# VH-VL binders against Very-long-chain (3R)-3-hydroxyacyl-CoA dehydratase 3 (HACD3): the designs that were tried, part 26

Target 1, 90 residues: Very-long-chain (3R)-3-hydroxyacyl-CoA dehydratase 3 (HACD3), of Bos taurus (Bovine) (a7yy55r5to94)
Amino acid sequence: VLTPHVYWAQRHHELYLRVELSDVQNPAISITENVLHFKAQGHGAKGDNVYEFHLEFLDLVKPEPVYKLTQRQVNITVQKKESQWWERLT
Key: E = the ipSAE of ESMFold2; O = the ipSAE of OpenDDE; V2 = 0.75 times the mean of E and O plus 0.25 times the DockQ between their complexes.

## First folded at step 15 (VH-VL; framework fv_bepranemab)

Design r6 (from m6 with heavy chain S56H; at its last look DockQ between E and O 0.76; V2 from the best seeds 0.77)
Fold by ESMFold2, look of step 15:
Structure r6 (fold): chain C 90 residues (1-90), chain A 121 residues (1-121), chain B 112 residues (1-112)
Amino acid sequence: as target 1 above (90 residues)
Amino acid sequence: EVQLQESGPGLVKPSETLSLTCTVSGGSISDYYWAWIRQPPGKGLEWMGYIYYTGHTNYNTAVQSRVTISVDTSKNQFSLKLSSVTAADTAVYYCARGDWDYGGNSYFDYWGQGTMVTVSS
Amino acid sequence: DIVMTQTPLSLSVTPGQPASISCRSSQSLEWYEGKTYLEWYLQKPGQSPQLLIYEVSNRFSGVPDRFSGSGSGTDFTLKISRVEAEDVGVYYCMQGIDLPYTFGQGTKLEIK
């Protein structure tokens, strides 16, 4: 099981993740117990494969992420439970 | 072509709850966030809050204690409830759509025509 | 809350002449990843607001090229190179970098 390249940024109220996979199939993206679970088939750095990662957030987030598939990546938006600046993602 | 249409009572009595529905046609409510913005007569615009199609909300702190926004994806609708209204809540109420990408967006690309709500005894 | 201040609050323009509207924010609207969350809307008489410019300088679909936006940080400008009769209405700037989203107080443009 391979891990994709993942980048993040934030604003005061939200977290933004971009997952570098294209041609994504069967995305499974969820938050349980403050952990993001990601699994999808797609084209990444190691070619066409299943990619998976898990990510425990530094502070509390609202469950159920919002995501959108684009040509080159998966964009994920996660709502912070409290609007504040985070020093780290995890 | 996406169309938004507000509906609900045009007259609400003080202390009651203002309730509006925005019906979305010509497009899906999925993958967007949806906002309510109001404009008192002769005044400027006030963002009241938004909701993602998933049900997550953010509200303007000025009205947060009285406002509830909800979404019904099966009906392609979202709604506004504003409790304990006073004459100060008399305004034109607009619903609006927002798109988003990495880093979010804050602009509203489609607006309803607006509906006037008067709070009067 | 971020305060958005527009100047002038009202202007009267001879058709064919330029117009310029200033918007200042009480805090920077620049995101460290490169976006600037500043929009311009026009509300024509009797109509709902319509998006003109998003992210400082991008014209929304169908907006004539006589409209342009510029600025950075806390200072922003909307310009109309040649005002036409259809441009009459109230112009609003809006910030979206932090909640609550806030609008300027509006600038009423009239033809003289």
Scores: ipSAE 0.703, ipTM 0.908, lowest interface PAE 1.1, mean pLDDT 92
Fold by OpenDDE, look of step 15:
Formats: C-alpha cells, sequence, structure tokens
Structure r6 (fold): chain C 90 residues (1-90), chain A 121 residues (1-121), chain B 112 residues (1-112)
C-alpha cells in the first residue's frame, strides 16, 4: 500500500487536509468511526499508482468530509464536532 | 458565468420565520461553500453562515439558535430560515459563493443581487 | 470574534486623486504557508458587494490596477491610485482566518 503525503491545517471548527496526489479522479473518501479513509488513483511520490491512507482523528469529527480535486492535489475539509484548537491531527 | 438569485417574501411578521432561497445557475454547487450575508438598512455586513454541498453548516453564533441553512443539490439551490424574527432582522439578505481549499480560502467571489426583507406587523 | 476596524469611516476625494483606507484586525490574519486572509469588498450604491482584493494584495478578476492592497499581520491598507466616479461606494474589509467571518464597519467613499 502506497501512502501519499498529507499536510494539514485547521481553524477552530474545521480541519483542512492537503493530499499530495495529482491527477486524481473518483477518489474514495469517507469517515467511519472517526477515521478518515482515503483511496485514489493518482500520481504521487511513487508515480501513477493507487494511494491509500487511514487517519484516526485526535478528537471527534463529523462523518461527512468535503473534498475538492485539483490537478495537483486533493483538498479535504473535515468539520470538528467541537470547536477547539487541536494540538495535533492524530 | 455563475449567477446567484435570492427569492422569498419581502415581508415577515414578528415571531415568524424568514425563509429565503438562493438559486445558483451557471455553475455547480460542488467545490464551493454557500453563504448568507445580511445588511440592515444603512449598516454594515454580517455573515450569517454557510453550507457545503454535503449539508454541513457553520453559523454565526449571533444567529445560530435561530438560523438554518440547507442545500438542495438537485435544484442547485440553498436556503435560509431564520426563526423568531424581530425588527432587528430587517435587512437586505445576500447569498454568496465562497471558495475554499487547503489554505482555507474564504473570499466570496459571486453575490446575489440581494433581497430586502422587512420585519413588520 | 475577530474585530475588524476600518479608518476612516468616510472620505471625500477629488477625482484623479489617491485614496487610502486602513483596516486593522484584533488578531493576526496570517494563515498557513504564508497566506493571509484579508479581503476587500466594494459595495457601489444600490448594488451588492463585489470582491476587489483577496489575500491582502491579489486583485480579483476584472478589478482595475488602480486598486492595490497591502499589509500584514493585523494592519492592512487598500489604496486607489486615481479615484474615479465609479469608485464611489462603501468599502469593507473582511477577515477569513476564522469563524465567524467578520467585516469592518465600512468606509464610504464619495467624490468631491
Amino acid sequence: as target 1 above (90 residues)
Amino acid sequence: EVQLQESGPGLVKPSETLSLTCTVSGGSISDYYWAWIRQPPGKGLEWMGYIYYTGHTNYNTAVQSRVTISVDTSKNQFSLKLSSVTAADTAVYYCARGDWDYGGNSYFDYWGQGTMVTVSS
Amino acid sequence: DIVMTQTPLSLSVTPGQPASISCRSSQSLEWYEGKTYLEWYLQKPGQSPQLLIYEVSNRFSGVPDRFSGSGSGTDFTLKISRVEAEDVGVYYCMQGIDLPYTFGQGTKLEIK
């Protein structure tokens, strides 16, 4: 399993993830039991491949992620259940 | 070109619920978030809240207890409901498109023309 | 909430002369990767607000180069190099660093 590089940022109410994977189409993105599941075909550090990762959040999040595809990356927005600043993502 | 248009009654009685709909044309609801912003007569702008295409919302705490924003992707519309209105809710109500990405980009690049809602008996 | 404070609240400018509007935030508007979420909007008389500047200094599409934005941290400025009649209206700064999004009080620009 190939894992893409994931960067993150936050506001008090939301998490923002940047998945370094270009030319992604039809990604599978879901949140179950506070774990973000990501799987997609794209171009990453290991070239054109299927990339996957699972990320268990530090605190509770809402289960419906929002994502946006660009040519260069996948942006994912996750809403926190509680408005607060997280010390870390996981 | 994307266009936004507010619709709904321009007059609401006190204690009733203000209901507006924003119809989006020329673009997809996906990849953006959709906001309501109001402006009382002669005053500034107040962000009320926004909604993603997933239905997730964020509200201004100033109106959170009374506001509900919903989205209907099949109609390319999103709506505002504001309950228990008072004269203080008299304003021009704008719907707007907000852009977002990893950086948290927030600007509202397209706005409706606004619709005046007066709260009066 | 982040408080946005504009100065002045009104100004009258002779056509062809420059104008400058200040916007101060109660906390830094710096985001990740060097971005700063300060926006400027113009609301012309009888119209909806329209985006002028985003991320401090980026002109939105169609915005004349007479408009420029600058600043960092908590202090920001919108400048109009040569004010024209079509520039009349109320200018608002807005922060997008956190919710709720908040606007300045607005600066009314009139022509002398």
Scores: ipSAE 0.834, ipTM 0.949, lowest interface PAE 0.7, mean pLDDT 95
ESMFold2 (binder alone), look of step 15: mean pLDDT 90; pTM 0.937

## First folded at step 16 (VH-VL; framework fv_bepranemab)

Design u1 (from r4 with heavy chain S56H; at its last look DockQ between E and O 0.80; V2 from the best seeds 0.76)
Fold by OpenDDE, look of step 16:
Formats: C-alpha cells, sequence, structure tokens
Structure u1 (fold): chain C 90 residues (1-90), chain A 121 residues (1-121), chain B 112 residues (1-112)
C-alpha cells in the first residue's frame, strides 16, 4: 500500500487536507466511524500508482467530506462536529 | 458561464418565514460552497451562511437560530429559510458562489442579482 | 467575530486622481502557506457586489490594473491609481479567515 503525503490546516469549524497526488480521477473518499478513508489512482512519490490512507481524526467530525480535484492535488474539506481548534489532526 | 438567480416572494409578514431559492446554471454545485448574503436598504453586507453540496452548513450566529440553508443537487438549487422575521430582516438577499482550495479560499466570485424582501404587515 | 473597519466611509475624487481606502481587521487575517484572506468587493449603483481583489493583492479576472491591494496582518489598503467614472460605488473589504465572514462598513466612492 502506497501512502501519499497529506498536509492539513484548520479553521474552528473545518479541517482542510491536501493530498499530494496529481492527475487523480474518481477517488474514493469517505468517512466512517470518524476515520477518513482515501483511495485513488494518481501520480505520487512512487509514480503512477494506487495510493490510499486512513486517518482517524482527533475529535468528532461529520461523515460527509467534500473534495476537489486539481491537476496537482486532491483537496478535502471535513466539517468538525464541534467548533474548536485542534492541537493535532489525529 | 455560471449564473445565479434568486427567487421567492418579495413580501413576508412579520413572524412568518422568509423563503428564497437560488438557481445555479452553467455549472455544478459540487466544487464550491454556496452562500447567502443580505443587505438592508442603505446598509452594508451581512453574510448569513453557506452550504456545501453535501448539505453541511455553517451559519452566522447572528441568525443561526432562525436560518436554514438547504441544497437540492437534483435541481442545482440551494435555498434559504429565515423564520420569525421582523422588519429588521427587510433586505436585498443575494446568493453567491464561494471558491475553495486547500486552506479554503473564501472569495465570492459569482453573485446573483439579488432579490428584495420586505417584511411588512 | 472579526471586526472589519474601513476608512474613510465616503470619498469624493476628481476623475484621473488616485483614491485610497483602508481596511483594518480586529485580528490577523494570515492563513497557511503565506495566504491572507482579505478581499475587496465593489458594489456599483443598482448592482450586486463584484469581486475586485482577493488574498490582499490579487486582482480578480477582468479587474483593471488601476486597482491594487496591499497590506498584511491587520492593515490593508485598496488603491485606485486613476479613478474613472465607472469606479463609482461602494467598496467593501471582507475577511475570510474565519466564520462568520465579516465585511467592512463600506466606502462610498463618488466623482467630483
Amino acid sequence: as target 1 above (90 residues)
Amino acid sequence: EVQLQESGPGLVKPSETLSLTCTVSGGSISDYYWAWIRQPPGKGLEWMGYIYYTGHTNYNTAVQSRVTISVDTSKNQFSLKLSSVTAADTAVYYCARGDWNYGGNSYFDYWGQGTMVTVSS
Amino acid sequence: DIVMTQTPLSLSVTPGQPASISCRSSQSLEWYEGKTYLEWYLQKPGQSPQLLIYEVSNRFSGVPDRFSGSGSGTDFTLKISRVEAEDVGVYYCMQGIDLPYTFGQGTKLEIK
């Protein structure tokens, strides 16, 4: 299993993830039991491959992620259940 | 080119619910967030809230207890409901598209024409 | 809430002359990766607001280069190098760093 690099940022009510995977099409992105599941074919550090990761959030999030594909990356927005600043992502 | 158009009654009685719909054409609602912004006559702009295509919303606390924003992806529309209206809710109501990427761009690049809603007996 | 304060609230300018509008936020608008979420909008008479500047200094598509934005942290400025008649309207700054999004009071620009 190949894992892409993932960066994160936050506002009080939202988490923002940047998955460093280019040329992604039809990614599988879901949240179940407070775990973000990501799987997609794209170009990453190991070239054109299938990349995936699973990320358990530090605190509760809403289960419907929003994502946006660019040529260079996959952006994911996650809603926090409670508005608060997180000390860490996981 | 994406276009937004507000629709709904221009007159609402006090204590009733203001209901507006924004119809989006020329583009999908999936890659953006969608906001309602209002402007009382002769005054400035007030952001009311926004919604993603998933239905997740964030509201301005100033109206949170009375506001509901919803989305209908099948119609490419999103709506605003504001309950228990008073004269203070008289305003031009705009729907707008918000763009975002990592870090969450916030700018509203496309706006509807706005629709005037008057609260009066 | 983040309070946005514009100055002046009104401005009368002779065509061809420059204009400057200040916007101050009650807290920093700096975001990750060097971004700062300060936007400028123009609402021309009888029209909807339109985006002019985003992230402090980036002109939106179709915005003339007469418009420029600058600033950092909590202090921002919109400048018009040579005001034209079509620039008449109310200018708003807006912060997008956190919710609720908040606008300045607006600055009404008129032509002398």
Scores: ipSAE 0.770, ipTM 0.940, lowest interface PAE 0.7, mean pLDDT 95
Fold by ESMFold2, look of step 16:
Structure u1 (fold): chain C 90 residues (1-90), chain A 121 residues (1-121), chain B 112 residues (1-112)
Amino acid sequence: as target 1 above (90 residues)
Amino acid sequence: EVQLQESGPGLVKPSETLSLTCTVSGGSISDYYWAWIRQPPGKGLEWMGYIYYTGHTNYNTAVQSRVTISVDTSKNQFSLKLSSVTAADTAVYYCARGDWNYGGNSYFDYWGQGTMVTVSS
Amino acid sequence: DIVMTQTPLSLSVTPGQPASISCRSSQSLEWYEGKTYLEWYLQKPGQSPQLLIYEVSNRFSGVPDRFSGSGSGTDFTLKISRVEAEDVGVYYCMQGIDLPYTFGQGTKLEIK
């Protein structure tokens, strides 16, 4: 199990994550109990592998993340339950 | 090539619910967000809200108590319901598509032709 | 809500001459990661709006290169280097940095 490089940013209403994996297959991306669960096969820093991570958000978010695969990365958008600035992601 | 088409009644009585459907053809509803934007006759544009393919919505605070936007991915459609309408809701209603990336996007690249809805007697 | 103010509200331009439209926002449209959420739309007579410029300066597909956008912070400009008859309509700027998304009041461009 390997963890991918993950970056985040925000606006008042949304969180944005980018997961640095290409050629992603079988993405499993979900939010349960305010925890993001990510697992996918892809090409990352340690080559073609299964990459996985979990994170618990600082404040409440809405379930079902929105995501799309791009040539370079997986872009994930998460809706904040309340529009506000977060000091940190977790 | 993606194309959007609004449909629904052109005349709605006051206090009733305005109901419109946007049908998407030539492309999939997935991986985009979908918006309703209205324009009263001779006036400017008002964004009413959008919906992601997952069903998550964001609404303009000016209408949020009366508006519901829904998506049906199996029919490649999304819809607008606006309750308790008055003459002030008379407008051309547009559906529109937005693409997004890291950090989100806010622009609308494809628009429907618009449908006039009149709220009267 | 972020207020978008366009000037002028109306332009009358001789064909082949340049035109310039200003848009000012009540708050910065710059995201701390560098993206700026400012778009320009054209609504030709009897038509729905069409995207011209996204993120300040990027021309949308099929938009002629005589259209250009510039600006930063709260101050933005759309320029048409040589106005043509097909450019007639109402131009709107729009911000999308915070909800609700808001449009400027429009600038009507006419040919003399």
Scores: ipSAE 0.712, ipTM 0.913, lowest interface PAE 1.2, mean pLDDT 92
ESMFold2 (binder alone), look of step 16: mean pLDDT 90; pTM 0.937

Design u2 (from n1 with heavy chain D101N; at its last look DockQ between E and O 0.82; V2 from the best seeds 0.69)
Fold by ESMFold2, look of step 16:
Structure u2 (fold): chain C 90 residues (1-90), chain A 121 residues (1-121), chain B 112 residues (1-112)
Amino acid sequence: as target 1 above (90 residues)
Amino acid sequence: EVQLQESGPGLVKPSETLSLTCTVSGYSISDYWISWIRQPPGKGLEWMGYIYYTGSTNYNTAVQSRVTISVDTSKNQFSLKLSSVTAADTAVYYCARGDWNYGGNSYFDYWGQGTMVTVSS
Amino acid sequence: DIVMTQTPLSLSVTPGQPASISCRSSQSLEWYEGKTYLEWYLQKPGQSPQLLIYEVSNRFSGVPDRFSGSGSGTDFTLKISRVEAEDVGVYYCMQGIDLPYTFGQGTKLEIK
């Protein structure tokens, strides 16, 4: 199991994750019990491979993430259940 | 060509539910969210809420108790329901789209033509 | 809610002359990752609003280069270098950094 490089940022109402994978295929991205699950084929730090990770969020989020594939990365937006500033992601 | 078009009844009685539809075309709905924005006659603009193609929403707290925004992806339609309307809800109602990406783009690049809704007995 | 204050509320301009509209927010619109969430819209008579400038200074596609935006933090300006008849309408600034998204009260631009 290989873990991709992931960066995050926030506004009071949303979380933004940037997953550094290109040429992404077969993305599986979901939130269950406040845990983000990510699995995809793509080109990352260890070349062309399957990359996977999971994240348990610090506070409650809505379970319907949105994502879009770009040429250089996967952008994921997660909506917070309550608008507030988080001190950390997990 | 990107198009957004609002439709619905122009007249709604007080205490009833206002129901509007925004039909969209010319783009992939997975790449954009939709906002509803209203403008009382001769006044400014009020953002009411947005929805992603997945059905996930955020509402303006000022109207949150009365607003429901939903999507039917098979019809490329977004809907607005506003319950318990009063004369204060008389306005032109717009749907508008925004691109979302890392950091969230929050500007509305395309707007519908708007539909006037009058709340009157 | 973030309050957006526009000045002036009304502006009458001789054709060919410049115009300037100020927008002030009650809080900074700068995100720590570098974006500034300030937009300008024009609502021409009888029309829906249209995007002019996004993220302070970027002209939207098809917007003439006589429109320019500037500013930072809480203070922003829209300038029209040479006003034309098609520029009449109401100009709104909008913040998009926090919900609810909020607009200024509008600036009505008229030709003298």
Scores: ipSAE 0.681, ipTM 0.906, lowest interface PAE 1.5, mean pLDDT 92
Fold by OpenDDE, look of step 16:
Structure u2 (fold): chain C 90 residues (1-90), chain A 121 residues (1-121), chain B 112 residues (1-112)
Amino acid sequence: as target 1 above (90 residues)
Amino acid sequence: EVQLQESGPGLVKPSETLSLTCTVSGYSISDYWISWIRQPPGKGLEWMGYIYYTGSTNYNTAVQSRVTISVDTSKNQFSLKLSSVTAADTAVYYCARGDWNYGGNSYFDYWGQGTMVTVSS
Amino acid sequence: DIVMTQTPLSLSVTPGQPASISCRSSQSLEWYEGKTYLEWYLQKPGQSPQLLIYEVSNRFSGVPDRFSGSGSGTDFTLKISRVEAEDVGVYYCMQGIDLPYTFGQGTKLEIK
């Protein structure tokens, strides 16, 4: 399993993930049991491959992620169930 | 062309539920969120809440107990319901599009024309 | 809630002269990567608000370059280098760093 580089940031109410995977199309992104599941065909550090990761959040999130695709990356936004600042993502 | 349009009854009786619809076009609803913002006559702006196309919402705590925002993706329509209205809820109600990204761009880049709702017996 | 305070609440400007509006937030609006979530909106008479400036200093599409935004942290300014008749209306600053999103009281700009 190949894992892409994932960067993150936050506001009080939302988490923002930047997946460094270019030329992604039709990614599979979901949240179940407070775990973000990501799988997509794209170009990453290991070239054109299928990349995936599973991320269990530190605190509770809403299970409805949204995402945007660019040529260079996948941006994912996740809403926190409670507005609070997280010390870490996982 | 990005377009937002509010619709609904302009008159609501006290204690009843205000119900409005925002119909959007000219863009993909999955790339943005929708906020409801109201403005009492001669007053400033109050953000009420937002919703993503997934149905995920956040509300202003000032109205959270009475407000419900929903989406019908098949119609590109976003709905606002405000229960137990009083005269204090008389206002022009706007829906506005917000951009979201890793950091975002702008919160209310396009607005509807607004619809006036008067609460009166 | 983050309180946004504008000054002045009203101003009358001679056409061709500059105008300046201040906006102060009760806490910093700075986020990651230097982004600061302060926006300016203009509501012309009888119209809906319209976006002028986002992220402190970025003009939205179609906004004339006579509008400029500046500031950092908790202190921000909207400037109009040469006020025109079409600039009449109420200007609002807005913070987007935390919920609820909050607006300033508004600054009414009139022409002398």
Scores: ipSAE 0.604, ipTM 0.911, lowest interface PAE 1.0, mean pLDDT 94
ESMFold2 (binder alone), look of step 16: mean pLDDT 90; pTM 0.938

Design u3 (from r4 with heavy chain N101H; at its last look DockQ between E and O 0.74; V2 from the best seeds 0.00; counts 0 for: pae E 6.7 > 2)
Fold by OpenDDE, look of step 16:
Structure u3 (fold): chain C 90 residues (1-90), chain A 121 residues (1-121), chain B 112 residues (1-112)
Amino acid sequence: as target 1 above (90 residues)
Amino acid sequence: EVQLQESGPGLVKPSETLSLTCTVSGGSISDYYWAWIRQPPGKGLEWMGYIYYTGSTNYNTAVQSRVTISVDTSKNQFSLKLSSVTAADTAVYYCARGDWHYGGNSYFDYWGQGTMVTVSS
Amino acid sequence: DIVMTQTPLSLSVTPGQPASISCRSSQSLEWYEGKTYLEWYLQKPGQSPQLLIYEVSNRFSGVPDRFSGSGSGTDFTLKISRVEAEDVGVYYCMQGIDLPYTFGQGTKLEIK
């Protein structure tokens, strides 16, 4: 299993993930039991491959992520259940 | 071209629920977030809340206890319900499309024409 | 909540002359990667608000180049190099860095 580089940022209400995977189409993104599941074919550090990761959030999030694809990355937004600043993502 | 259009009754009695629908045409509800913004007569703008196409919402705490925003992707619509209205809720209500990127939500690039809702007995 | 404060609240300008509107936020609107979530909207008489500037200085599509935005941190400015009759309306700044999104009081621009 190849894992892409994932960067993150946050606001009080939301988490933002930037998955460094280019040329992604039709990614599988879901949240179950407070774990973000990501799987997609794209071009990453190991070339064109299927990349996958699972991220258990530090605190509770809403299970409806949204995402946008660019040529260079996948942007994912996750809603926090509680408005608060997280010390870390996981 | 994306267009937004508010619809709903222009008159609501006190204590009743204000209900509005925003119909989106010329584009999909997907990939954006959708907001309600109101403007009392002669006053400024107040953001009420937004919803993603997935149904996730955030509300202005000022109205949070009374507001519900929902989305119907099958109809390409999203709606606003504001319960227990008073005269203070008299305003032009706008629906708007918001774009977003890594780092958060951004500008409202498309707005409806707005619909006036008067709360009166 | 982040408070947005505009000055002046009203402005009367002779056509062809410049105009300047200030917007101050109670907190920094700076985000990562050099982005700052400050927007300017114009509400022309009898119309809906329309986006003018986003991220401090980016003109939205169709916005004339006589409009320009600048600033950083908590202090921002919208400038109109040569005011035209079609520029009449109320200008609002808005912060998008945190919820709730909040607008300035609005600045009413009129033509002398």
Scores: ipSAE 0.769, ipTM 0.939, lowest interface PAE 0.7, mean pLDDT 95
Fold by ESMFold2, look of step 16:
Structure u3 (fold): chain C 90 residues (1-90), chain A 121 residues (1-121), chain B 112 residues (1-112)
Amino acid sequence: as target 1 above (90 residues)
Amino acid sequence: EVQLQESGPGLVKPSETLSLTCTVSGGSISDYYWAWIRQPPGKGLEWMGYIYYTGSTNYNTAVQSRVTISVDTSKNQFSLKLSSVTAADTAVYYCARGDWHYGGNSYFDYWGQGTMVTVSS
Amino acid sequence: DIVMTQTPLSLSVTPGQPASISCRSSQSLEWYEGKTYLEWYLQKPGQSPQLLIYEVSNRFSGVPDRFSGSGSGTDFTLKISRVEAEDVGVYYCMQGIDLPYTFGQGTKLEIK
């Protein structure tokens, strides 16, 4: 299985993940037990493949991620359970 | 073009619950977040909270004990309930759409016309 | 909560003359990737607010180029190069960097 390049940023109340895949199809994106689960077909660093990753967050998040597919990436927004600044993502 | 329209009673008695509905037309409620913003007569704007179309909410801490925002995607609507109202809750209530991307602004690009709610006493 | 302070609170302008409105935030509105979360809205008499400028200086669709925004950090300015009759109303700045989202107290613009 292949993992995509993932970048992140934050505000006090939410996290932003940028998944570098284009032409994404069949995205499966969910949060269970404070773990983000991502799987999708798309074009990444190893070409057209299925890409997958799992990410356990540093602190508690709300379980309903919001995502939007763009021309060059998948943007994921995750709400923090408590508004605070995180020193790291995981 | 997307349009938002508030509806609900214009007069609410003290201690009762204010209930408003925002109907979205010309576009889908999906893929956006939806907000309630109020304006007391002659005063400024107060953001009350928003709901993501999937149901996740964030509320202004000043009202969070009394406010509930919900969404009904099958009716293309979202709603506001504000409990235990007083004269301080007399205001024009606006619904608004937030359109936002990774690292982008939190701004409201479409607003309803607003509905005046008076708390009688 | 981030406090947004506007000056002046009221402004009376001769048509064709410039106008300037200041907005100051109680903390920086800069995102670490160089984005700044400040918006300007206009509420014309009897209407709902409408977005004028997003991210400090970007005009929203349909906004005339006589409107311009500038600033950084905590200090921001909205300018109207030549005020017209349809510009009357109350102008609000808003921060979108942290919850709760907050507005300035408003600046009422009138024509002399």
Scores: ipSAE 0.032, ipTM 0.742, lowest interface PAE 6.7, mean pLDDT 88
ESMFold2 (binder alone), look of step 16: mean pLDDT 90; pTM 0.937

Design u4 (from r4 with heavy chain D31E; at its last look DockQ between E and O 0.81; V2 from the best seeds 0.77)
Fold by ESMFold2, look of step 16:
Structure u4 (fold): chain C 90 residues (1-90), chain A 121 residues (1-121), chain B 112 residues (1-112)
Amino acid sequence: as target 1 above (90 residues)
Amino acid sequence: EVQLQESGPGLVKPSETLSLTCTVSGGSISEYYWAWIRQPPGKGLEWMGYIYYTGSTNYNTAVQSRVTISVDTSKNQFSLKLSSVTAADTAVYYCARGDWNYGGNSYFDYWGQGTMVTVSS
Amino acid sequence: DIVMTQTPLSLSVTPGQPASISCRSSQSLEWYEGKTYLEWYLQKPGQSPQLLIYEVSNRFSGVPDRFSGSGSGTDFTLKISRVEAEDVGVYYCMQGIDLPYTFGQGTKLEIK
């Protein structure tokens, strides 16, 4: 299991994740039980491979993430259930 | 070119539910978020809420107890329901599209022509 | 709610002259990752609003370069270097850093 580099940021109502993979194929990105599940084939730190991670959020989020594939990365936006500042992601 | 068109009754009785539909043409409703913004006659603009194409919503707290926004991707439409209307809800209602990116976008790049809804009788 | 205050509320300009509209927010619109969530819209007579400037200073596609935006923090300005007849209408600033999204009161631009 290879884990990609992931960065995050927030506003009061949303979380933003930046997954550093390019040339992404077959992305599977979902939230169940307040856990983000990510799996994709792409080019990362260990070359062209399958990369996977899971992430349990600190507080409740809405289950329908949106994502966009870009040249350099996968941008994921997650809506917070309650608008508040989080001290950490997990 | 993407176009948005509001439709629904122009006259609504007090205490009833205002119901509007925005039909999207020249593009897909997927991969965007969609908003309702209103403008009382001769006044400014009020954002009412938005819905992501996946169904997730955020509402203006001023109206959140009365507002429901929904999306039907198979019909390329999204809708507004505003319950228990009063004369204060008389306005031109606009639908609008937003794109999004890392850190979010808050601007609306395409707007419908607007539809006037009068609450009277 | 973040209050957006525009000045002036009305502006009459001789054709070919510059115009300047100020927008002030009750809270900073700067995100800690560098974006600033301030937009400008124009509502021409009888039309819906149209996006002019996003994120303070970026002209939307098809917007003439006589329009420019500037500012930071809580203080923002829209400038029109040379006003033309097609520029008449009501200008709105909008913040989008936090919910609810809010607009300024509008600035009506007229040609003398």
Scores: ipSAE 0.681, ipTM 0.908, lowest interface PAE 1.4, mean pLDDT 93
Fold by OpenDDE, look of step 16:
Structure u4 (fold): chain C 90 residues (1-90), chain A 121 residues (1-121), chain B 112 residues (1-112)
Amino acid sequence: as target 1 above (90 residues)
Amino acid sequence: EVQLQESGPGLVKPSETLSLTCTVSGGSISEYYWAWIRQPPGKGLEWMGYIYYTGSTNYNTAVQSRVTISVDTSKNQFSLKLSSVTAADTAVYYCARGDWNYGGNSYFDYWGQGTMVTVSS
Amino acid sequence: DIVMTQTPLSLSVTPGQPASISCRSSQSLEWYEGKTYLEWYLQKPGQSPQLLIYEVSNRFSGVPDRFSGSGSGTDFTLKISRVEAEDVGVYYCMQGIDLPYTFGQGTKLEIK
């Protein structure tokens, strides 16, 4: 299993993830039991391959992530259930 | 070209529920967030809330207890319900599209024409 | 809530002359990588608001280059280098850094 590099940022009400994976199409992104599941075919640090990661959030999030694809990355937004600043992502 | 159009009754009685629908054409609801913004006559703009196509919402606390925003992807629509209305809810109601990227939500780039809703007995 | 304060609230300008509108936020609108979530909207008479400037200084598509935005932190300015008749309306600044999104009071621009 290849894991892409994931950057994150936040506002009080949302988490933002930037997955370093280019040329992604039709990624599988879901949240179950407060864990974000990501799987996609794309070009990462190890070249063209299937990349996957699972991220358990520090606090509760809403299970409806949204994402946008660019040529260079996958952007994911996750809603926090409670508006607060997190000290860390996981 | 993306277009937004508000629809719903222009008159609502006090204590009733204001219900509006925004129909999106020329583009998909996916990948954007969708907001309701209102403007009382002769006054400024008030953001009420937004929804993603996935159904996740955020509301202005000023109306949170009375507002519900929903989305119907099959119809490419999203809706606003505001319960227990009073004269203070008389306003032009706009629906708008919001863009976002890594780092957060951003501008409202497309707006509906707005629909006037008057609360009166 | 973040309070947005515009000055002036009204402005009368001779065509061809410049105009300047100030917007101040009660807290910093700066985000990561130098991004600042300050937007300017114009609502022409009888119309819906339309986006002019986003992230302080970026003109939205179709916006004439006579419009420019500047500022940082909590102080922002919208400038019109040469006001035209079509620029009449109410200008609003809006912060998008935190919820609820909040607008300035609006600045009504009229032609002398």
Scores: ipSAE 0.824, ipTM 0.946, lowest interface PAE 0.6, mean pLDDT 95
ESMFold2 (binder alone), look of step 16: mean pLDDT 90; pTM 0.933

